VH-VL binders against Stromal cell-derived factor 2-like protein (SDF2). Designs and how they scored, part 8

Target 1, 181 residues: Stromal cell-derived factor 2-like protein (SDF2), of Arabidopsis thaliana (Mouse-ear cress) (q93ze8)
Amino acid sequence: VEITYGSAIKLMHEKTKFRLHSHDVPYGSGSGQQSVTGFPGVVDSNSYWIVKPVPGTTEKQGDAVKSGATIRLQHMKTRKWLHSHLHASPISGNLEVSCFGDDTNSDTGDHWKLIIEGSGKTWKQDQRVRLQHIDTSGYLHSHDKKYQRIAGGQQEVCGIREKKADNIWLAAEGVYLPLNE
Key: E = the ipSAE of ESMFold2; O = the ipSAE of OpenDDE; V2 = 0.75 times the mean of E and O plus 0.25 times the DockQ between their complexes.

## First folded at step 1 (VH-VL)

Design mo11 (framework fv_mogamulizumab; at its last look DockQ between E and O 0.03; V2 from the best seeds 0.00; counts 0 for: pae E 17.2 > 2, placed apart)
Fold by OpenDDE, look of step 2:
Structure mo11 (fold): chain C 181 residues (1-181), chain A 126 residues (1-126), chain B 112 residues (1-112)
Amino acid sequence: as target 1 above (181 residues)
Amino acid sequence: EVQLVESGGDLVQPGRSLRLSCAASGFTFSNYAMSWVRQAPGKGLEWVATISDSGSTTYYPDSVKGRFTISRDNAKNSLYLQMNSLRVEDTALYYCARGESYYDSSGYWDEYFDYWGQGTLVTVSS
Amino acid sequence: DVLMTQSPLSLPVTPGEPASISCRSSQSIVHSEGNTYLEWYLQKPGQSPQLLIYKVSNRFSGVPDRFSGSGSGTDFTLKISRVEAEDVGVYYCMQGTHWPYTFGQGTKVEIK
């Protein structure tokens, strides 16, 4: 199945199987923006992200997402954008990954380069990919470092400039829009 | 307007079970951790249970651990407290309360209980 | 468990006069990151508890400025600069730093 712009997808961390997750809970440090975590549950509405193009580009809903394309991921529930910056992440001290803005407020901190592993040219379900943050060069990253206390078991999601196995994500569950002919 | 309405309180004998409910409205229920706090007649407040926003994590004091189970249905904006093996000392007014939450390096936190229901009375008597 | 000890347990006050309630924890309730999760609640007669102060000294929304919280480590204080009739009730401190969360015994504030 092709991942097209406008599709709502869950991104699964390859190594841990956790899904990229967010909701209206702010970080208590760093940017203070909406937090992003890895969630162990498969069925959760707070793990859906809408694939969006960068404003000013020619890509539109239903178009395939090409390897090397710069995209934005909008959290379906809160309408905020997957974001990163130079703030330190809470657990590992890496680059913080958060949610920022809304339907009418976005900046370059919301831009991610899609990198498909292998010979694939367009993004597909269950395909190994990396998301590299444009501004910081950090790869979307997760590891088996988990938050404690309430909501324990959720893992940290952060940015790391080093290319590692822990940077691999797969589009898993989702609502995929038809490919434009 | 944030509203929390508890129900299910009753008079029961020791050893019996009871299930409390809390109906939430006026806010995005799934964004908040929820808690139960009880107050015995003429006594102070005692924390009973907390559940994370997603329901994935729960916490209990030793006084109720193994007997009480907190749960939630985010689709129904509802919080529950299953109370088993009830004891006389469990007699209390049971409040549901909402917590303001955030993440830090140590985990997921509730800073405070900012809204409380009116409470539902549970009486355990022989 | 962290024991929270309030004093006094009963506090008769004259309207317009100041009031002070102490809360002491059996151990430090300072989190590793430096925050102190000490809260004050008021339960007015026949009502549910309501939040007054969080993180030692922050007034919750809508709380009058005559209420103030202070303290550090294990010793905390709630002050009312000028007690009003509507301030009657039982005040509780609570620590939210360590599991299990624990409340003080409560301080009953009454009008003389």
Scores: ipSAE 0.024, ipTM 0.583, lowest interface PAE 4.5, mean pLDDT 91
Fold by ESMFold2-Fast, scan of step 1:
Structure mo11 (fold): chain C 181 residues (1-181), chain A 126 residues (1-126), chain B 112 residues (1-112)
Amino acid sequence: as target 1 above (181 residues)
Amino acid sequence: EVQLVESGGDLVQPGRSLRLSCAASGFTFSNYAMSWVRQAPGKGLEWVATISDSGSTTYYPDSVKGRFTISRDNAKNSLYLQMNSLRVEDTALYYCARGESYYDSSGYWDEYFDYWGQGTLVTVSS
Amino acid sequence: DVLMTQSPLSLPVTPGEPASISCRSSQSIVHSEGNTYLEWYLQKPGQSPQLLIYKVSNRFSGVPDRFSGSGSGTDFTLKISRVEAEDVGVYYCMQGTHWPYTFGQGTKVEIK
């Protein structure tokens, strides 16, 4: 299935099988912005992300997302953008990944390059991809480092500049908008 | 804007059960840990129960463990306290309270009670 | 359980004068990561408790700057630099470092 602009998707970390998750609980360190974690369950209302273009482009709802495109991911429930910057992540001290802004407030820290592994022209469901943050060059990353005191064991999500196996994500569940002609 | 409204308090006989409710509005209920705190007439505050934002983790002091069950229904923005085997010493005004939460290197914290409801009175008497 | 002990239990104050309330824990409430989860709450007559101070010294939103918290380890103080009529009520300290959460017994602040 094609991932098109406007689709709401869950991003699953290939190595750990955790979904990219957020809610309006902030980080207690670094930026103090809304936290982003990995959630172990497939049934999670806080794991939907809307695929959006960067402002000022001609991409419209239903258009395919091409390999190498710069995109934004909007957390569906809180309307904030997947974001990174030069703050330390709480557990590993890597690049902090947070959620920032709202429907009308977005900056370049919300911009991610879609990198499709292997040869593929457009983003498809279950395809192995990386998301590289434009401003920091950090890859969206997760690992088995867990936040304590929370049921189910949520995992740290951060950015690292090295290209590793633990930077691979798949668009798993979602509400996929039909492809435009 | 944040509002918490408790209900369900009543006069009840020792050994019976009672269920309290708390209706939340003005915030995204499913994103916050919630707690019950009680106050016996003319006495101080006593923490009774805490539930995580998803409802999967619950915490109790020994005084109510095994008798009280905290639960939530995030679709209804509601918090509950099921009180079984009630004792005269459970007589109190029961407050619903929201916890401030954050993630740091040591884990997830729901450390203080930033907003409180008006309370609902439970009287356990024969 | 961590025992939280407040003193004095009753504090009559003259309006405009300072007031000070002490809170002592039976063991250290410094968490292993370095934070101290000590809060102060005010319960005005006939009202629900309200948060004044968290993490020892941080004022909650909307709390006047005449309120300040200080302390470390096991000994903590809430200070009101100039008591106003609206400040009457019962003040509680609470620790959130160790389960179960525990409150002090309360300090009743009254106008003389």
Scores: ipSAE 0.202, ipTM 0.577, lowest interface PAE 3.6, mean pLDDT 89
Fold by ESMFold2, look of step 2:
Structure mo11 (fold): chain C 181 residues (1-181), chain A 126 residues (1-126), chain B 112 residues (1-112)
Amino acid sequence: as target 1 above (181 residues)
Amino acid sequence: EVQLVESGGDLVQPGRSLRLSCAASGFTFSNYAMSWVRQAPGKGLEWVATISDSGSTTYYPDSVKGRFTISRDNAKNSLYLQMNSLRVEDTALYYCARGESYYDSSGYWDEYFDYWGQGTLVTVSS
Amino acid sequence: DVLMTQSPLSLPVTPGEPASISCRSSQSIVHSEGNTYLEWYLQKPGQSPQLLIYKVSNRFSGVPDRFSGSGSGTDFTLKISRVEAEDVGVYYCMQGTHWPYTFGQGTKVEIK
């Protein structure tokens, strides 16, 4: 199953099986923006992310997402964009990953390069991928470091510039829009 | 000082099993991917298996897939290779090798073999 | 599997002179994210392999500057600007871009 622009997907961290998650709980440090974490459960309405093109490009809903494309990921429930910047992440002090903006407000901090591991040309379900943040060069990353209070049992999601096994993600469950003809 | 010490190599008959160990010291073992690489007598190098830093993901070539299992115990700083259904063609010196960590890497890919042990010899002969 | 072909397989050298080793891959080893995971290793007599060069041209920590790597696509070269006696051994190239990881056959460098 191909991932198309407009699909609403869960992104599973390969090593830990935690899904990329957000909710309207701001970080208590760093930017103060909406927190992004890894969630342990499969059933979670806050783990859906809508695949969107960068504004001003020709890609449309239903188009396949090509390897190397720059994309945005919108949190379905809160409508904010997956975002990163130079603030320190709460546990590891790496690059903070947050949610920012709304349906009408987005900036370059919301732009991620899709990197498909292996020889695939377009993004498909269960394919090993990395997401590299354009502005910071940090890879979307997670690890088995859990919050104790805020988001207890959820794990830190951050950006790191080094390519590691811990920045591999899979498109798991989702509503996959049909590919355009 | 990074040290990797392999053990468990032996002379065994075809069809038997062996378990190799690699004791790691001088670095934070749990931050590194680890690999086994083998060298048949008088021959070149062949990659055998890789395991991620947490142990959650393993990789094998077709020549050993289904017969060999790489594992690790991060609490004991130890890497293992379980070798089942051994064949004469598995005769080799088996090296433990360290991948690069995200803490120490300037590269974007952390699967190269930066430090190697001394090897442990496995001989499969009837 | 990606075949890595080294030449020459045997390279007698005179100390103080340059040396070159070629490595050719059977297909491009440029990864989809843009890096080329070509590495060079030296196995000195009676020793384990040691990393010299990663990602085509980057020297590993402690490797002398007389070693340099270059190349692109499918054609790669390791150069030693002034060979020293300690440089003898078998040199291997390796690609880490495609599964399975594969090594060249080795180039034995020895003093004439």
Scores: ipSAE 0.000, ipTM 0.460, lowest interface PAE 17.2, mean pLDDT 87
ESMFold2 (binder alone), look of step 2: mean pLDDT 91; pTM 0.937

Design mo2 (from mo1 with heavy chain K98R D99Y Y100S S101T S102D G103E W104Y E105W Y108P; framework fv_mogamulizumab)
Fold by ESMFold2-Fast, scan of step 1:
Structure mo2 (fold): chain C 181 residues (1-181), chain A 119 residues (1-119), chain B 112 residues (1-112)
Amino acid sequence: as target 1 above (181 residues)
Amino acid sequence: EVQLVESGGDLVQPGRSLRLSCAASGFTFSDYGMSWVRQAPGKGLEWVATISSGGSYTYYPDSVKGRFTISRDNAKNSLYLQMNSLRVEDTALYYCARYSTDEYWFDPWGQGTLVTVSS
Amino acid sequence: DVLMTQSPLSLPVTPGEPASISCRSSQSLLYSSGYNYLEWYLQKPGQSPQLLIYLGSNRASGVPDRFSGSGSGTDFTLKISRVEAEDVGVYYCMQALETPYTFGQGTKVEIK
């Protein structure tokens, strides 16, 4: 199934099977922006991300997302953008990944390059991908490092500049918009 | 049990340098950020420096920025504070504290090591 | 920098009596998440500081339920429902919203 602009998806970390999650709890270190974590549950209303283009492009709702496209991911419940910057991530001291802005406020720190593993030309469900942050070159990353007091043992999500097995994500569950002709 | 043990405090003259150490035990040192917090004799608490769990990121208040450097050696479970260009107002008991990187507090604290800067 | 101001600076109390300490910040510590980035620490005579309260109202592990934190934005209160002898010491509030992290000047609680 094609992932099109406007679709709401859950991103599953391949190695740990945790879903990319955010809620209205900020980091206690670094930026103080809304935290982004890995959540072990499949049934989680805080794990939906809307696939959006960067402003000023010709992409429209229902268009396929091409390999190498620069995209934004908007957290459905809080309307904030998946974001990174030069602050330290809470557990590992890598690049902090947070949620920033709102429907009217977005900057280049919200821009991620979609890298499809292998020779695929457009983003599909269950396809192995990396998301590389434009401004820092960090890959969206998670690992088996858990927050001590977050319920359910949620995992750290961060950015790392090295291309590792722990940077692989899959679009798993979602509300998929129909592909344009 | 979790323990933090500071060392290296001494009497030094203004303008000199001093290096403090903190030995950590009883927890996975590389999973936590670490901080230095000082207390001048008879005065309150002042945050001095924080370092991320992997050592890549450091944070300082303007009062010590450029003079103090926090560092760590995760293989040795050790935290350091390199203090250069010491001033009389740097005189204080220096505490090593674990920084809970996902929950914003200093806990636990070591017993402190006394630094006296005097001519 | 965020200025933290405590009141009173000295608080003599009778054992069994309730006590209240106020902390005011020069700017709001309430973040868009709905949490207040305010902590309370206790330093007993001759000892290192210990954490009492984090995120405005959450008790740290091992802290008795006679301690409670309340407030939002710029005005915060630490309450001890019935003061015990072991509660003597200097209490500090601290903001954890932004660097530099700043402490209040301290409130000395002592038995009268």
Scores: ipSAE 0.007, ipTM 0.521, lowest interface PAE 9.9, mean pLDDT 87

Design mo3 (from mo1 with heavy chain K98R D99R Y100G S101Y S102Y G103H W104S E105S; framework fv_mogamulizumab)
Fold by ESMFold2-Fast, scan of step 1:
Parts: C-alpha cells; sequence; structure tokens
Structure mo3 (fold): chain C 181 residues (1-181), chain A 119 residues (1-119), chain B 112 residues (1-112)
C-alpha cells in the first residue's frame, strides 16, 4: 500500500517493534518541548502522524511520497510537528527529538528527508526507511533504553548522525489516503 | 539543598514594565526546565511561563503571551521574567519553580516575589 | 483549555480523622502511556506550594505515607488517612497533560 501525502500513519521501529508516540507532556530537561517516545502497544491513539509536504512545494494530498523527499510529520492529536535540534536527549545524550509548532507555525527544524532502503522509488507500507533530520543530519533513532517515570517502559527516541540498524522504521498501521488518479 | 530565590517584585503603575529574577543553587541549573507560577492575593495558582533547560523554547498561556518573556542565563544560574504592558490583573506573588524530569511536576518552588500593579 | 474542578472548597477536619478531596477534569488525563497526568500540591499557610503527588498516584520525595492519590481519566481523589496539624493548608490539583497547565481552584483544609 502506497503512503500518500495526507495519510495518517504509525511508524514502527524495526528492531524494537515500538511505535513512534507523543502526547503533550514536555521534556523536563533539554528543550522543554513536547516529548516523543517509543510506545510498546499497537493500539495507541497517540501514535498517528500525518504525512505532510514542506510548505511551498507542488505536492498535493494523495500524491505518492518519493524516495529522498523532504517531508514533515504532524502529530495527529496535538497538531505539532516532529522536530529536532541541538539539545541533548534525556537518557543517551544524543540529539533531542520533540514536537513543535502547530497548524500555522512550522520551521526548518520540522524537515525530514525520507530515505528508502533498497531500490524503491516511492514510500510503501512495511518498507524499511530512515528519516534524516535536515538541519542536524541526525537519523530518527530509538533503542531499548526506557524512561523510568512512565508506565509500560516507553523508549527514548532521539537523533544520531551514524547510519545504524537502530534507525530503521516501517510505516505499519494507518489511515491510508488513496493514490491520486 | 535545592534553593530558588526570587527578587524584583515592586509596586508599579499600569502600562509599565518590570523584570523578575530567580537565583538557583543546589542543583545543576542547566539540566532543568524552569517555570513561573503566580498567585493573586487570596486566589489560586496560575501557570505563567515555562522555559527549556537550554533556553531555546518557551511556553505561555494566552493571558500573558506577547507581554511576558521568560529567559535564563545558565552561566549565572539565573531565571528571568520580563513583564511588559502590566495590568492590574497581573498583581500577584510570582513563584520561580523547577520542572521535574519528563513529567513536568513543579518539584521545587521559591518563596515568591510580590508584584503589585495599581494607580 | 482543560478545566479543573475541586470539591469541597473548604474541609474542616478533626485531628486524627481522615480527609478526602475530589478533583475533576473537563477531559480525560489518562493517555495511552497508562499514566494520568494529574498532580497534587499543598500550600501551607504563609509558605510556598509543595509537590505531594505526581502522575496521579506517586508520592513525591519526603511525602508521608498518609497521603495517597487515586483515580483515573476525569475523576481523582487525594486522601489523607489521618490528618495532622501540619497538614493544614490549601490543596491544589493540576493537570500536566497539555498546555496551558491548569490548576483546580483549591481546597482549604483546616483543623476543627
Amino acid sequence: as target 1 above (181 residues)
Amino acid sequence: EVQLVESGGDLVQPGRSLRLSCAASGFTFSDYGMSWVRQAPGKGLEWVATISSGGSYTYYPDSVKGRFTISRDNAKNSLYLQMNSLRVEDTALYYCARRGYYHSSFDYWGQGTLVTVSS
Amino acid sequence: DVLMTQSPLSLPVTPGEPASISCRSSQSLLYSSGYNYLEWYLQKPGQSPQLLIYLGSNRASGVPDRFSGSGSGTDFTLKISRVEAEDVGVYYCMQALETPYTFGQGTKVEIK
């Protein structure tokens, strides 16, 4: 199944099987922005992300997302953008990943390059991908390091500049918009 | 061990500006987000502002957005609140508070500094 | 904004007797994380507020076992198993789920 602009998807970390998750609880350290974690449950209303283009491009709702495209991921419930910056992540001290802005407020810290592993030209469900943050060059990353202050052992999500097995994600569950005719 | 000491509260006329300071000690200041919480005389608590540990990100309720600016100087272990266009309804005791790790609890509070806005 | 409502607003208690304070939110504070992002604070007369309970039911450092927090979703309770003279003050609940962070109006606990 094609992932098109406007689709709401869950991103699953390949190695841990945790989903990219957020809620409006800010980090107590680092940026103080809304936190982003890995959530172990498959039934999680806070793990949907809307695939959006960068402002000023010609991409429309229903268009396929091409390999190497620069995209934004909007947290469906809080309307904030998946974001990164030069702050230390809480557990590992890597690049902090947060949520920032709203429907009308977005900056370059919200821009991620989609890197499809292998020879695929467009993003498809269950395809192995990396998301590389434009401003920091950090790859969206997670690992089996858990926050002690949240139930269920939610995992740290951060950015690292090294290309590793731990920064592979798959688009798993979602509300997939049909491909434009 | 953890100590937060506010200063800068004063009697000011409506429309004027005032800057509050908070001196932190007993912990690594640069590791924690910081907040201001106010309490009008005889009233309850109201959150005013939060700043991230590095100072890049700030949060405000609509009641003060555009008028108040929270800032910090990690080299001096100091937190600030710049209050512009003060209104009578800004009259309150202003507390400096430390944000707890991840869960956003205000785990330590200063003694407060009184701001009175009247003619 | 999330509205936080406490009851009762005034609670006179006899020393050694239990006390119970209710807090209701206008929307659920339970997220898929399994946590309720609800906190309780105590302000003793002439003093700054202090944290009692975080994430619904966890006691802050130094808080006596006689204090307990319970509840889920929109209905929360702070219970003091036996009230002591030092427990006099105004108790506030606060939601930490989303900005702006909002407090209840406060419950004044005083000795009869």
Scores: ipSAE 0.008, ipTM 0.493, lowest interface PAE 12.1, mean pLDDT 86

Design mo4 (framework fv_mogamulizumab)
Fold by ESMFold2-Fast, scan of step 1:
Parts: structure tokens; sequence; C-alpha cells
Structure mo4 (fold): chain C 181 residues (1-181), chain A 120 residues (1-120), chain B 112 residues (1-112)
């Protein structure tokens, strides 16, 4: 199944099987912006992200997302953008990943390059990908490091500049918009 | 089908050590956190230890902290509980349980249990 | 530590009649995610515990629809609409919001 602009997707971390998650709770350190974590299950309404183009481009709803495209991911429930910056992540001290802005407020810290692993011209469901943050060059990353205060443990999501096995994500569940003709 | 099989339970004297094992099959073991839960004869359930899917994080209640160590070998689909400085009150049936985290409840599958008796 | 308290501790029931078990937590189990981190387990005589309800109200796979979980925050209820002989056993609530994970003391459901 093609992932098109306007689709709402869940991003699953390949190694941990946790989904990229956010809710309206800020980090207690660093930027103080809305936190982003890994959530252990598939049944989670806070793990949907809407695939959006960078403002001012010609991409429209229903268009395929090409390998190497610069995209934004909007958290469906809070309308904030997946974001990164030069603040330390709470557990590992890597680059902080947060949610920022709203439907009318977005900046370059919301821009991610889609890197499809292997061959492939457009983003498809279950395809191995990396998301590289444009401003920091950090790859969206997760690992088996848990926030201690939450039972079942939400995992740290951060950015790391090295290309590692723990940077691989798959678009798993979603509400996929039909491909434009 | 998911299967968890515990082993290693025995009769031991106070102050001794014992190691429990749990063999997992029917699922991708490395995707799940794992836990040990015990039940003293005729009593209720008590959580003993949890380990994260990759093994980096472990959690214990104060009653066993410093005495028990949970560990796993993902290549062998095996979970372990090293129990040191055993006390009479550690006498219980010890269950291995799969901890999905909080999306599916923490303990969606349980083994049959292995009995540990600590007695002089 | 979160204290979990169940009531009643013993519940004799006539087959075909409804049953209700209460579970209270010493602090709210409703997290900012919108979920209540409360589970219900059943331990039938001589068997291992089995998951009935997760996240407060969701039935686990294979659990009959006569079982339902409700409540939010600190007050939760497990209901069996029509108790059958196979439903006898000890029912436990458990909080999964934070470690240490804690169970209620159990409610023994018996046929009258």
Amino acid sequence: as target 1 above (181 residues)
Amino acid sequence: EVQLVESGGDLVQPGRSLRLSCAASGFTFSDYGMSWVRQAPGKGLEWVATISSGGSYTYYPDSVKGRFTISRDNAKNSLYLQMNSLRVEDTALYYCARDRGYSYGPFDYWGQGTLVTVSS
Amino acid sequence: DVLMTQSPLSLPVTPGEPASISCRSSQSLLYSSGYNYLEWYLQKPGQSPQLLIYLGSNRASGVPDRFSGSGSGTDFTLKISRVEAEDVGVYYCMQALETPYTFGQGTKVEIK
C-alpha cells in the first residue's frame, strides 16, 4: 500500500516494535516542548501521524511520497509537528525529539528527509525507512531505554547522527488515502 | 501458539541461592518485556521483577531488590531469575509472564509456574 | 506504592445471576494518554492466572462478552452479566501505571 500525503500512519520502530507516540505532556528538561516516546502496543490513538509536505511545495493530498522527499509529520490528536533541535534527550543525552507548533505554526525544525532503505522510489507500508532531521542531521532513533515512572515503560525517542540499525522504522497501521491518478 | 515453560524450582534452605528459567516459544521473544510473578501457597499474586525487551532495564519491588536479578537471553528465547539470600517468605509458585507493556495489559500469557520452597 | 483494594473478598453467586467486583486504587490510574492502566485477571482453581480485561475496559482475546470492565481514575468495576460454573475462581485487579506493579487482594467467586 502506497503512503500518500494526507495519510495518517503509525511508525513502528523495527528493533523494539514500539510505535512513535506523543501526548500533551511536556519534557521536564531540555526544551520543555511536548514529549515524543515509543509506545509498546498497536492499539493507541496517540500514535497516528499525518504525512504532510513542506509548505510552499507542489505536493498535494493523495500524491505518493518519493524517496528522499523532505516531509513533516503532524501528530493527529494534538496537531503539533514532529520536531528536533539541539537540546539533550532526557535519558541518553542524544538529540531531543519533541512536538512543536500547530496547524498554522511550523518551522524548519519540523523537516525530515525520508530515506528508503535499499531500492524503492516511493514510500510503501511495511518498508524499512530512516527519517533524517534536516537541521541537525540526526536520525529518528529509539532504543531499549525506558522512562522509569511509567509502568510498561514508554521508550526514549531521540535523534542520533550515526546511521545505525536502531534508526529503522516501518509505516505499520494507518488510514491510507488513495493514490492520485 | 504462545508457550512459556518455567523450571528450576526446588526445596532450599534459608540463605541459599536458586536460579529459575523460563523457555519461551510461539512468538518473537525479543519484542516483549518479560516478568516474574509469584504466589505463596493459598495467597494472592505478587509481582517480583520485570525486564525490558532488549534487557537494558530491570524493575523490582523493595521486597526482593538487591537479592533477585532478572535477566534474559534473546538468542535462546530464555528468561532467568537469579534468587540470592533466600528467605522463608520467598516460598511461592513462580510464574513467568509476557509483559506487552500497557497496550495489552502487562501479563497477557502466563506459564504453569515452578515451585520454590524455602525451609529449614 | 499504589494500593489496590477489592470488594467483596468473597462472592457466592447463583448460576445465571449477575456478579460485580469493585477495585479501588490509592491514586488515579488515568494517565495523560487517556488510558486507565488497570487490568483484571482470573485464576481458576488449579490453573495459572489469565488476562480478562486490559486498559480498564478492553476484553482480552477469547474472553466471553458476558465479562465487562468499567470505571476511570480510582474506581473500577468488573461485571459478569450471567455467571456460569466455569467462571469460578479468584479475580484480581492490577495497576500497571507505575512500578511496583500491585495487585488487589483477590475476590473469590463461588457457586452458591
Scores: ipSAE 0.006, ipTM 0.488, lowest interface PAE 12.9, mean pLDDT 86

Design mo5 (framework fv_mogamulizumab)
Fold by ESMFold2-Fast, scan of step 1:
Structure mo5 (fold): chain C 181 residues (1-181), chain A 122 residues (1-122), chain B 112 residues (1-112)
Amino acid sequence: as target 1 above (181 residues)
Amino acid sequence: EVQLVESGGDLVQPGRSLRLSCAASGFTFSDYGMSWVRQAPGKGLEWVATISSGGSYTYYPDSVKGRFTISRDNAKNSLYLQMNSLRVEDTALYYCARDQYDFWSGYSFDYWGQGTLVTVSS
Amino acid sequence: DVLMTQSPLSLPVTPGEPASISCRSSQSLLYSSGYNYLEWYLQKPGQSPQLLIYLGSNRASGVPDRFSGSGSGTDFTLKISRVEAEDVGVYYCMQALETPYTFGQGTKVEIK
């Protein structure tokens, strides 16, 4: 199924099968912004992300997301944007990935380039993709490194500048809006 | 300054329910996780429940899981513990504690209330 | 569940002398971050518990320098370099690595 602007999706990390997740626990190191983790459960209501265009573009609800598009991902429950910056991630010391802003506050640290693996022209469900942060060039990444405490068993999500098997994601479950003609 | 004030402790019979409250002041309540820790008369400390800052995540030991529910109302700066199917072994002083979580520099229970006594007896 | 064991359970101390309390965990509290997720709490008579030490060796705000935490993995020590009258109470270690959070049984420090 086609992923269009306005769709709410769960992003599954291909290698670990964990979903991209955020919650109301902030990072205590680095930025102090809302933390982003990998969550093992498929029924998690905190793993929905709304696909949004960059402000000031002509993209509208229901338009296909083209390969190479710059997008934003808004955490559905907290309304904050998937974000990265030059702070160290807590476990690995890579680039921190956080949630920032709200419905009216967004900056360039919220911008991610969609890179579709293979020959696809537009983003589809279950398609292998990478998300490259525009400002840092870091790829959205996860691995089998777990937070032990309050986020117990949830995996670190970070950014790394190298293309690796561990930065492939798939759009899995979601509420997909119909494709405009 | 940080204050936590518990209330709701009472003498109840086994099998009954009781709801505890904790009123928080002196800090931005919505920025902190909160916990309940109990202490049976003359005994040590036992962790009972934790809730995340926005209420999305709750954690319990097996001894109370399914019987106790932790909840919070950030607009009212209030923490709650709903205790169902009470047992004699639930008799304890119940403390409300602020739970500072930070993976790198974190500590659990930096401020504690005075406690509220729950006695479960026939 | 992680079992926390303290020794001694009772520790009479002469004022001005050092005191040492041991805490053992049934599994390692050292995480890949390089930190030990072990905390120490003090409960003075008739009072609520207070945080003394977090992440194995860091003193909480307002805690005097005479308190120090050390150890790694499964074996931890709380030391008081010179015991004052106000240090009387029950000391608890707690693991904060994973839920359920578990406390040691407590060590009662008394003036002899």
Scores: ipSAE 0.006, ipTM 0.537, lowest interface PAE 10.3, mean pLDDT 88

Design mo6 (framework fv_mogamulizumab)
Fold by ESMFold2-Fast, scan of step 1:
Structure mo6 (fold): chain C 181 residues (1-181), chain A 123 residues (1-123), chain B 112 residues (1-112)
Amino acid sequence: as target 1 above (181 residues)
Amino acid sequence: EVQLVESGGDLVQPGRSLRLSCAASGFTFSDYGMSWVRQAPGKGLEWVATISSGGSYTYYPDSVKGRFTISRDNAKNSLYLQMNSLRVEDTALYYCAREDYVWGSYTEYFDYWGQGTLVTVSS
Amino acid sequence: DVLMTQSPLSLPVTPGEPASISCRSSQSLLYSSGYNYLEWYLQKPGQSPQLLIYLGSNRASGVPDRFSGSGSGTDFTLKISRVEAEDVGVYYCMQALETPYTFGQGTKVEIK
């Protein structure tokens, strides 16, 4: 099924099967912004992200997301944007990935390029994709490195500048808005 | 006020088993990781076991792996240490400790400790 | 395993004078996060240990400002600017960078 602007999706890390997750807890290092982690395969209401265009573009709710499009991902529960910057991530020391802003406060650190693996023209459920942060060129990345004492063994999410197997994600569960005809 | 009260320490023969308990009060037990730290008479501190807040993850040094099991019952605000195949070298005062942390720092520190319960392993 | 070595093991001090305790780790405790994963604990005679310092230099709640932690990588120092009678006890450093968590052997601070 098509992933359209306005859809709320869960992003599953292909290698680990953990979902991209956030909660209202800030990082204690780096930026001090809201943390982003990988959450194990349980029902989790904190793993929904709303697919939004960059402000000022012609894209509208229900439009397909094209390969190579620059998008924003808004955390559904906290209304903050998936964000990255040059601060170090807590476990691996790669690029920190956080949540920033709100419905009225967004900056270029919230912009991600959707890269569809293979020859796909538009984003579909279960397609292998990468999300490359525009300002840093870092790919949204996760790995089997766990925060030791967080309940459920949540995994680090960070950005790295190299293409690797560990930066492939799939749009898995979601509330999908119908494609505009 | 935060309180941690250990119990279950006893005199036991080598090769036997013993179960320690720690009763927690004054805080939301299920939000915190917990640890056991021991101290042999007249000696220094030695970390024994850690358990995550939800109980899913446990950690041990090699000296007790396979012999000791840390567990918790969040409904009862209780922490446990099951000690099997006890050795004379396990003789120590066993402390229950609460872990707090700075989120994102990838570390915990022991901010509250109980009074300890004495385990003596002697033939 | 990370080995933690403290020096001196015994430190007699005169009340009101400063005291310094050294802690050395067998590998760097400075992680890519920018934090040093080093903690200091005090055990007063007949009492349970208590936290003094976490992440190398941060004082725990209720700890007097006469206590300070410093250092980075493999060499760390705990300083007491003016030792008081209630500061008597055994001081332990601990690394929390990786399991197994390991303590130094302890430094006994006594009044001269």
Scores: ipSAE 0.006, ipTM 0.518, lowest interface PAE 9.6, mean pLDDT 87

